# Designs tried in a protein design chat: VH-VL binders against Pleckstrin homology domain-containing family G member 5 (PLEKHG5). Part 9

Target 1, 101 residues: Pleckstrin homology domain-containing family G member 5 (PLEKHG5), of Homo sapiens (Human) (o94827r584to684)
Amino acid sequence: QLLLEGSLRMKEGKDSKMDVYCFLFTDLLLVTKAVKKAERTRVIRPPLLVDKIVCRELRDPGSFLLIYLNEFHSAVGAYTFQASGQALCRGWVDTIYNAQN
Key: E = the ipSAE of ESMFold2; O = the ipSAE of OpenDDE; V2 = 0.75 times the mean of E and O plus 0.25 times the DockQ between their complexes.

## First folded at step 6 (VH-VL; framework fv_denrakibart)

Design m5 (from k4 with heavy chain T30S D54E; at its last look DockQ between E and O 0.76; V2 from the best seeds 0.00; counts 0 for: pae E 2.4 > 2)
Fold by OpenDDE, look of step 6:
Structure m5 (fold): chain C 101 residues (1-101), chain A 118 residues (1-118), chain B 113 residues (1-113)
Amino acid sequence: as target 1 above (101 residues)
Amino acid sequence: EVQLVQSGAEVKKPGESLKISCKGSGYSFSSYWIGWVRQMPGKGLEWMGIIYPEDSDTRYSPSFQGQVTISADKSISTAYLQWSSLKASDTAMYYCARFDYEWGFDYWGQGTLVTVSS
Amino acid sequence: DIVMTQSPDSLAVSLGERATINCKSSQSVLYSTNNENYLAWYQQKPGQPPKLLIYWASDRESGVPDRFSGSGSGTDFTLTISSLQAEDVAVYYCQQYYSTPLTFGQGTKVEIK
């Protein structure tokens, strides 16, 4: 089931900074991006399994950290997502957390 | 429709300062990187740097670091490239282009020709 | 820095014939996370700014004719024009956007034989 969708600004490492559109399902999070001149959206990152996500709100209002864990519970990915506001950010974090429980 | 419109051609002398502009329209200017690319006469493309207008996060090519200043005014959807002291070797076509970390430079300005001669 | 090297520097092809341009990167531009190659091809016609043709090594930008195709992975890439048209006369550039500094190939001039 689709739990939440919306625009987020994604930061990956120290390099990339871009707007994405994310779909949060009960079991996975999809990171997508609108194709420039087309009326379509592409998945730009592998699906993130909800049960492998550690999500924390950051000090920066409206932003949260998403750490992705492997089967050994080691961090293998880290993303910073920024929502348009603190309320939305909290909504994302809470929804992810609830989906994990 | 996404468009990048650059300021007009410039004819300058060595030692003069210069600031050229690139105005974006048809998209959320603040949410996309805007880059500058130099093309010297009869030569290839050279990446100079990119700026994220929302927070003015700027990345320079090592070759252009300290040689130029890239800035942006998101309130008027405009990016800038400036020199404090031009050299004859700065003679070139300068393109601004929208940069996407997933797609590359997907939209380009028409270019600004800068001629520096005594 | 990732160095991009194209070959050949110049290419003359008869109308309707295949044109092939190669691009090699000094380091892999394949991103292991999503298995995509951060390699783009641009077309620059005389007196015009560059135009994005291909991104992610093989995906055509919207509006780009089917005769243009990109292939390759890792460090070796190819741009192919299956049937050269008169309007395809231009200089073509490959570019990696895998990491900064962003770097372009030196360009390949395609002309009609």
Scores: ipSAE 0.694, ipTM 0.926, lowest interface PAE 0.9, mean pLDDT 95
Fold by ESMFold2, look of step 6:
Structure m5 (fold): chain C 101 residues (1-101), chain A 118 residues (1-118), chain B 113 residues (1-113)
Amino acid sequence: as target 1 above (101 residues)
Amino acid sequence: EVQLVQSGAEVKKPGESLKISCKGSGYSFSSYWIGWVRQMPGKGLEWMGIIYPEDSDTRYSPSFQGQVTISADKSISTAYLQWSSLKASDTAMYYCARFDYEWGFDYWGQGTLVTVSS
Amino acid sequence: DIVMTQSPDSLAVSLGERATINCKSSQSVLYSTNNENYLAWYQQKPGQPPKLLIYWASDRESGVPDRFSGSGSGTDFTLTISSLQAEDVAVYYCQQYYSTPLTFGQGTKVEIK
């Protein structure tokens, strides 16, 4: 079941910054980008299981942190997402939390 | 169709300033990095830096830090490379190219030849 | 900084034969999160700008002929042209985009013998 979708700016590590389009389902989050000349989107990261996500709104307006855990509860991925505004950012954080509960 | 169109060839003397341009079209200009790449005559490709036009986040190669200024004006979909004082050793072909962290430099401008001599 | 080293510097190959270009990085360009290698190959024909051939070490850009293939992982990569055509006379560059500063190999000139 699709719960939320939309454009976000994704930051990873020190350098990486790009626009992505995310699909949040009841059980997973997909991070996609448009495929050139094909008019399609491509999944660019392994599907993130909703139950393994830790998500926190950041001090910067419109930004949230997403930490991905492995089966041993160790962090194996870290992403900063920026939405177009604070309300949309809170919507992402809340929707992820509600999907977990 | 994605295009990057660069300003024309330049013939300059040492000590002169110069600003060359790269205009993007056919895509969301502010949402992709623009990089500058130098190619000296008969030599390979050298990355100079990249800029994210949406917020002007700029990253320079250590070899070019302080030697050039990379800038962008997203309102006219244009990136710039500029020198405050040219040297003969700046004689080269300069390319702009669109950069994406997943897919590399996927579209390139035609190049701007800069010749600096007395 | 990640140093990219290509071999050979130049290569002469008979028309229709296989050309092989090697590229070695001083550090791994494999991103463990998605298991992709952030390595690209570019072709530059005389008098033209570079053109992207391969990204993620092995994925062909749209419009690139099937005779071009990329392989390798971590620090060792190969560009193969399975049947060299006259139009493939060019200089080929590998380039890592795993981390800044972004760096190119020195280039490999391919010509017909």
Scores: ipSAE 0.523, ipTM 0.884, lowest interface PAE 2.4, mean pLDDT 92
ESMFold2 (binder alone), look of step 6: mean pLDDT 95; pTM 0.962

## First folded at step 7 (VH-VL; framework fv_denrakibart)

Design n1 (from k4 with heavy chain S31R; at its last look DockQ between E and O 0.86; V2 from the best seeds 0.00; counts 0 for: pae O 3.8 > 2)
Fold by OpenDDE, look of step 7:
Structure n1 (fold): chain C 101 residues (1-101), chain A 118 residues (1-118), chain B 113 residues (1-113)
Amino acid sequence: as target 1 above (101 residues)
Amino acid sequence: EVQLVQSGAEVKKPGESLKISCKGSGYSFTRYWIGWVRQMPGKGLEWMGIIYPDDSDTRYSPSFQGQVTISADKSISTAYLQWSSLKASDTAMYYCARFDYEWGFDYWGQGTLVTVSS
Amino acid sequence: DIVMTQSPDSLAVSLGERATINCKSSQSVLYSTNNENYLAWYQQKPGQPPKLLIYWASDRESGVPDRFSGSGSGTDFTLTISSLQAEDVAVYYCQQYYSTPLTFGQGTKVEIK
């Protein structure tokens, strides 16, 4: 079931900044990007299982950290997502949290 | 349609300052990096740097760090490349291009020819 | 810094024949997270700006003819023109965008024999 979708700015590490479109389902989060000069989108990261996601709102309003854990509960990925505002950011974090419970 | 339009050709003397421009249209200018690439006559492509117009985050090639200044004015969807003091060795074609971390440089300006001679 | 090295520097191929350009990176540009190679190929015709041909090592940019193909992974990549056409005369560049500083190969000039 689709719980939430929308545009976010994604940062991965120090250098990466890009706009993505995310789909949050009950069991997974998809990070997609529009295909250039096409009306379709591509998944640009492997699906992130909701149960393996740790989210935390950052001091920067509208931003949250997403840490992805492997089957051994070790962090294998870290992303910073920025929504257009604090309310939307909170919505993403809360929805992910609720999906985990 | 995505388009990058650069300022016209420049003929300068050594020691002069110069600022060339690159105006983007047809897309959200603040959401994509803009890069500058130098191509000296008969030579290959050299990455100079990129700037993210929304917050002006700028990354330079070590070879160009301190040699040029990259800036942007997002209010008019324009990126800039400037020199405080040109050298003859700065003679080259300069391209601006939209950069995406997933696709690379997907759209390019037409180039600005800069000629520096005494 | 990741150094990109192309081979050959120049290539003359008869019309309709296959052209092959190689590109090597000094370190892997394969991103383990999504298993994509952050390698692009550009075509620059005389008097024109570069044009993106291939991204992620093997995906064709929109509008690029099928005769162009990219292959390879990790540190070794190849651009292939299956049947060279007159309009394909150009200099071709590989470029890694795996990390900054972004770096280009030195270019390969493709001409008609």
Scores: ipSAE 0.043, ipTM 0.769, lowest interface PAE 3.8, mean pLDDT 92
Fold by ESMFold2, look of step 7:
Structure n1 (fold): chain C 101 residues (1-101), chain A 118 residues (1-118), chain B 113 residues (1-113)
Amino acid sequence: as target 1 above (101 residues)
Amino acid sequence: EVQLVQSGAEVKKPGESLKISCKGSGYSFTRYWIGWVRQMPGKGLEWMGIIYPDDSDTRYSPSFQGQVTISADKSISTAYLQWSSLKASDTAMYYCARFDYEWGFDYWGQGTLVTVSS
Amino acid sequence: DIVMTQSPDSLAVSLGERATINCKSSQSVLYSTNNENYLAWYQQKPGQPPKLLIYWASDRESGVPDRFSGSGSGTDFTLTISSLQAEDVAVYYCQQYYSTPLTFGQGTKVEIK
């Protein structure tokens, strides 16, 4: 049940900025990067459960915020993603919302 | 194959300007950071700074901020390290290297030897 | 700034024997989100640029022989060469990439006894 996949730029914390490849499934979002040896993608963050995601489009064009919640509704992760355009960004945000419903 | 090719050795006098280059090939140049590392004769490695060529986001080591300029021209897949006024203490080997926040410095240039003497 | 300190400064080891290099960071380099340590090891042979050996404290870069292994977590890390070969004569550096400024250890020279 793959719903959407594609390249995004991910910012995290104070320092990290990188290009990643994300897979959105019905129940999970995976953040991956290519590995040199196997020419495969490697999951670089724990799988994000779709029903624990809070997602919001940002004023900056093509950007959205993703907050990850724990079992107690406390934020335990924060990511800024940038797509290559506003239409793709909206596609990610809408698809995540639809998967939650 | 991923390669970083640096400009050739330089012999300069104190007070002269210098711009050395690092050309990347075999990968998507704008999707990785380029860092500069100094190695003074017989000494260890010192991180000078990194640049993200796509948007020119540049981050310097505090000891090198204001002392050098790191820049990139993404249209020719090239990063630069530049001095406006060289000192004898700038005599060193200078490496460029590709940086990724998950994998570290995975590919290195061959180095550019800079000699500054009267 | 995260200070990286290696020990020993130099090490002489007989061919086929174990070499052990220690690296200590002044602050933890463990990222709790993915439980990975943002610590790398580099090898620099005479007259050559550095080469990446290990990232995430324990993950071997492509093409690096199995005799090289990294271990440790938080602030204390070890590079082990299980059976030293002649081509392993080099200076070895640890380096944190947890946060800027990125910092290297001072290096450990490994020689054949």
Scores: ipSAE 0.540, ipTM 0.884, lowest interface PAE 2.2, mean pLDDT 92
ESMFold2 (binder alone), look of step 7: mean pLDDT 95; pTM 0.962

Design n2 (from k4 with light chain T33R; at its last look DockQ between E and O 0.75; V2 from the best seeds 0.00; counts 0 for: pae E 2.4 > 2)
Fold by ESMFold2, look of step 7:
Structure n2 (fold): chain C 101 residues (1-101), chain A 118 residues (1-118), chain B 113 residues (1-113)
Amino acid sequence: as target 1 above (101 residues)
Amino acid sequence: EVQLVQSGAEVKKPGESLKISCKGSGYSFTSYWIGWVRQMPGKGLEWMGIIYPDDSDTRYSPSFQGQVTISADKSISTAYLQWSSLKASDTAMYYCARFDYEWGFDYWGQGTLVTVSS
Amino acid sequence: DIVMTQSPDSLAVSLGERATINCKSSQSVLYSRNNENYLAWYQQKPGQPPKLLIYWASDRESGVPDRFSGSGSGTDFTLTISSLQAEDVAVYYCQQYYSTPLTFGQGTKVEIK
């Protein structure tokens, strides 16, 4: 079931910054990006299993941190996402938390 | 259709200032980086830097840090490359190109030839 | 900084024959999270701007003929033109976009023998 979708700005590592469109389902978070032809989108990262996500709002307004864990509970991915405002940011964090619980 | 249109060729003298432009169209200008690439006569491609127009996050090649200014005006979908004082060694073709961390430099401007001579 | 080294600097190939260009990076450009190599190949024909041919080491850009293929992983990459055509006379550049500073190889000029 689709729980939430929307545009976010994704930072990954020290260098990568891009606008993405995310879909949060009950069990998966998909990170997508528009392909050069309009109205097409492509999943650009392996689907993130919701139960392996650790998510926390950041001091920077409208931003949250997403840590992805492997089956050993070790961090294997780290993303900073920025929504267009704090309310949307809290919406993402809360919706992820609710999907886990 | 994605297009990057650069300002026209320039003939300048050493010590003069110059600002060349790159206008993007056919895409969301604030969602992609714009990079500048130098090509000296008969030589290869040199990355000068990239800018993210939405927030002006700018990253320079160490070779060009402090030598040029990269900027953007997102209200008119235009990026700029600027020198405060040109040298003869700045004679080159300058390309702007759209950059995406997933696809690389996927669209290029036509180039701006800058000639600096006495 | 990741240094990109191409070989050869110049290559002469008969029409219809295979052209092979090598590119070596000083550090791995393979990203473990998605298992993709952040390496691109560009073609620059005389008097024209560069054009993207290959991204992610092996994915052809839209409109690029099938005779162009990219291969390799980590630090060693190859661009292959399976049957050289007259319009393929150009300088070819590899480029890593794994990390800034973004860096190009020195270029390989492909000519008809």
Scores: ipSAE 0.496, ipTM 0.867, lowest interface PAE 2.4, mean pLDDT 91
Fold by OpenDDE, look of step 7:
Structure n2 (fold): chain C 101 residues (1-101), chain A 118 residues (1-118), chain B 113 residues (1-113)
Amino acid sequence: as target 1 above (101 residues)
Amino acid sequence: EVQLVQSGAEVKKPGESLKISCKGSGYSFTSYWIGWVRQMPGKGLEWMGIIYPDDSDTRYSPSFQGQVTISADKSISTAYLQWSSLKASDTAMYYCARFDYEWGFDYWGQGTLVTVSS
Amino acid sequence: DIVMTQSPDSLAVSLGERATINCKSSQSVLYSRNNENYLAWYQQKPGQPPKLLIYWASDRESGVPDRFSGSGSGTDFTLTISSLQAEDVAVYYCQQYYSTPLTFGQGTKVEIK
């Protein structure tokens, strides 16, 4: 079931910075990106299982950190997502949290 | 349609300053990096740096760090490349290009020829 | 820094024949997270800016003819023009965007024999 979708600015590590379109389902988060001239979206990262995500809002309003854990509860990915506003950011974090419970 | 339009050719002398521009249109200028690439006469492509116009986050090639300044004015969708003091060795074609971390440089400006000679 | 090395430096091929350009990276440009190779190919015709042909090593940019194909993974990549056309005369560059600094190959000039 689709819970939430929308545009986010994704930062991966210190270098990557791009706008993405994310789909949050009950069990996974998809990170997609618009393919320019094709007017289609492409999944650019493997699905992030909701139960392996740790999220928290950052001090920077509108931004939240997403840590992805492996089967051994070790962090294997870290993303910073920025929404257009703090309310939307909180919406993402809360929705993810609710999906985990 | 995505388009990058660069400023016109420049003829300069050593020691002079220069600032060339690259204006983007047809897309969200603040959502994509803009890069500068140098191509000396008869030579290959050299990455100089990239800038994210939204927050002016700038990354330079080590070879060009301190040699040039990359900036952007998002209010007019324009990126800049500038020198404080040109050298003859700066003679080259300079391209701006939109950079995507997933696709690479997908759109290019027409290039700005910079000629530096005494 | 990741060094990109192309071979050959120049290539003359008859019309309708296959052109093959190789590109090697000093380090792997395969991203383990998504299993994609952050390798692009560009075409630069005389007097023109470069044009993106291939991204992620094997995906064709929109509008690129089917005769262009990219292959390879890790550190070894190939651009193939299955049937060279007159309009394909250009210099071709590989480029890694796996990590900064972004780096280009030295280019391969493709001409008609």
Scores: ipSAE 0.601, ipTM 0.909, lowest interface PAE 1.1, mean pLDDT 95
ESMFold2 (binder alone), look of step 7: mean pLDDT 95; pTM 0.963

Design n3 (from k4 with light chain Y38W; at its last look DockQ between E and O 0.47; V2 from the best seeds 0.53)
Fold by ESMFold2, look of step 7:
Structure n3 (fold): chain C 101 residues (1-101), chain A 118 residues (1-118), chain B 113 residues (1-113)
Amino acid sequence: as target 1 above (101 residues)
Amino acid sequence: EVQLVQSGAEVKKPGESLKISCKGSGYSFTSYWIGWVRQMPGKGLEWMGIIYPDDSDTRYSPSFQGQVTISADKSISTAYLQWSSLKASDTAMYYCARFDYEWGFDYWGQGTLVTVSS
Amino acid sequence: DIVMTQSPDSLAVSLGERATINCKSSQSVLYSTNNENWLAWYQQKPGQPPKLLIYWASDRESGVPDRFSGSGSGTDFTLTISSLQAEDVAVYYCQQYYSTPLTFGQGTKVEIK
């Protein structure tokens, strides 16, 4: 079941920054991006299982950290997301938390 | 179709100013970086910098920091490269290219040849 | 700054034979958390702008023939052209996008022997 969707700015690695469109379902989060044309989108990361996400709001306005864990509790993905505002950011963090519970 | 169209060739004298342009079309201009790459005659590619037009986040190569200005006007989907005072050593081909951290420099302009001689 | 060094500076390969270009970075371009190498390869034919061939060290861009392949990890990378064609005569560049400043290798010119 789709719980939330929207545009986010994703940061990854040392300097990466890109616009993405995310879909949060009951059990997974998809990170998508337009492919050559705006009408086509592609899932650009392996689907993130909601139960393996650690998510924390950051001090920076509108930002949250998302760490993705493997079965050994080791980080295998690390992302900083920026929403257009603090309320949207909190909405993402809260919705992920509620989907885990 | 994604397209980057650059302004035409320039012949200048040392000390003159110059602003060249790169117009993007066929995609969401504010969703991708635009980078500038210099290629001196017979030489390789040199990254000058990139700009994210939506928020004007601009990152320069140390070799070009303070030597050029990279800017964008998102209302007309155009990026710019600008010199306040050209030198003969600025003679080169200048490319703009769309950049994305997912896919690299995936679309390139046709190049703008800048010749600076006295 | 991450310095990208290619070898050789030029090579001549018979039509239909394998061409191999090496690229070494002065620092790792592997982001260990996601195990991805932030490295691209470009082709520049005479009189043309560069063209993206490979991103993420080994992923071919759409429309790039499968005779082009990228491999390697960390600091050592290879572009291979498995069966050189006449249209592959060009200068090839590696480029890291792991960290600012983004940097290109010096280029490798590939010619028909």
Scores: ipSAE 0.590, ipTM 0.880, lowest interface PAE 1.7, mean pLDDT 92
Fold by OpenDDE, look of step 7:
Structure n3 (fold): chain C 101 residues (1-101), chain A 118 residues (1-118), chain B 113 residues (1-113)
Amino acid sequence: as target 1 above (101 residues)
Amino acid sequence: EVQLVQSGAEVKKPGESLKISCKGSGYSFTSYWIGWVRQMPGKGLEWMGIIYPDDSDTRYSPSFQGQVTISADKSISTAYLQWSSLKASDTAMYYCARFDYEWGFDYWGQGTLVTVSS
Amino acid sequence: DIVMTQSPDSLAVSLGERATINCKSSQSVLYSTNNENWLAWYQQKPGQPPKLLIYWASDRESGVPDRFSGSGSGTDFTLTISSLQAEDVAVYYCQQYYSTPLTFGQGTKVEIK
């Protein structure tokens, strides 16, 4: 089921920076982006399984780090997400954490 | 509709300063990068740099680092490209374009022709 | 820096015939995370700004005719115009946006034979 959705600013290690729309389900997180000149969204990253996500709030208010692990517990992806505020950021991190337990 | 409108053509002399503008509309200006691309007469496209208007995060091409300044005023949805001292070799068409890290430069301004001559 | 090299520099093709432009990157622009190639193609007609045609190497931008197609992966890419039309006369550029500095190919001029 859908637990949370909303806009986030996503940053990856390759210095990309863009606004995305994320959907957090009980078992996975989808990262989507509006398709240009269309009123629909597209999944732009493979689904992130919730049980393989490690999230940590960052010192920068409203931002959290998301590390994605493989089956060997090695980091294979890292994202920085920024919410519009610290409360929302905390909401994302807490919801992900709760979904993992 | 997404639109980028650039300032008009410029005729300058070497040594003069110049600041040209690019105004975005029809979209959230602070949610997309704005890039500048140079095209010298009869030549190809050259990436100069990009700026993220929300926080003014700016990335330059090594070839243009220190040669120009890219800035933005998000309050008026405008990006800028400026020179402190123009050279004849700066004569070119300058395009601003919206840059999306997923798609590339998806919307372009009409271009600003800059002519620098004695 | 990733260097983009196009071939040929110029191409003359008869109306209705196929036009093929190649683009090579000095490094792979395939992003392992989503298995997409961060490669774009642009069309620039005389006196106009460039126009985005293809992104992610093979996806057509909205409004782009079906006769335009992009293919390739890793370091070798191709833009194909299946049936050249008069309005397709332009200079075409490939561009990688895999990493900064963003870099364009030198361009390929397509003309009617």
Scores: ipSAE 0.517, ipTM 0.893, lowest interface PAE 1.2, mean pLDDT 94
ESMFold2 (binder alone), look of step 7: mean pLDDT 94; pTM 0.957

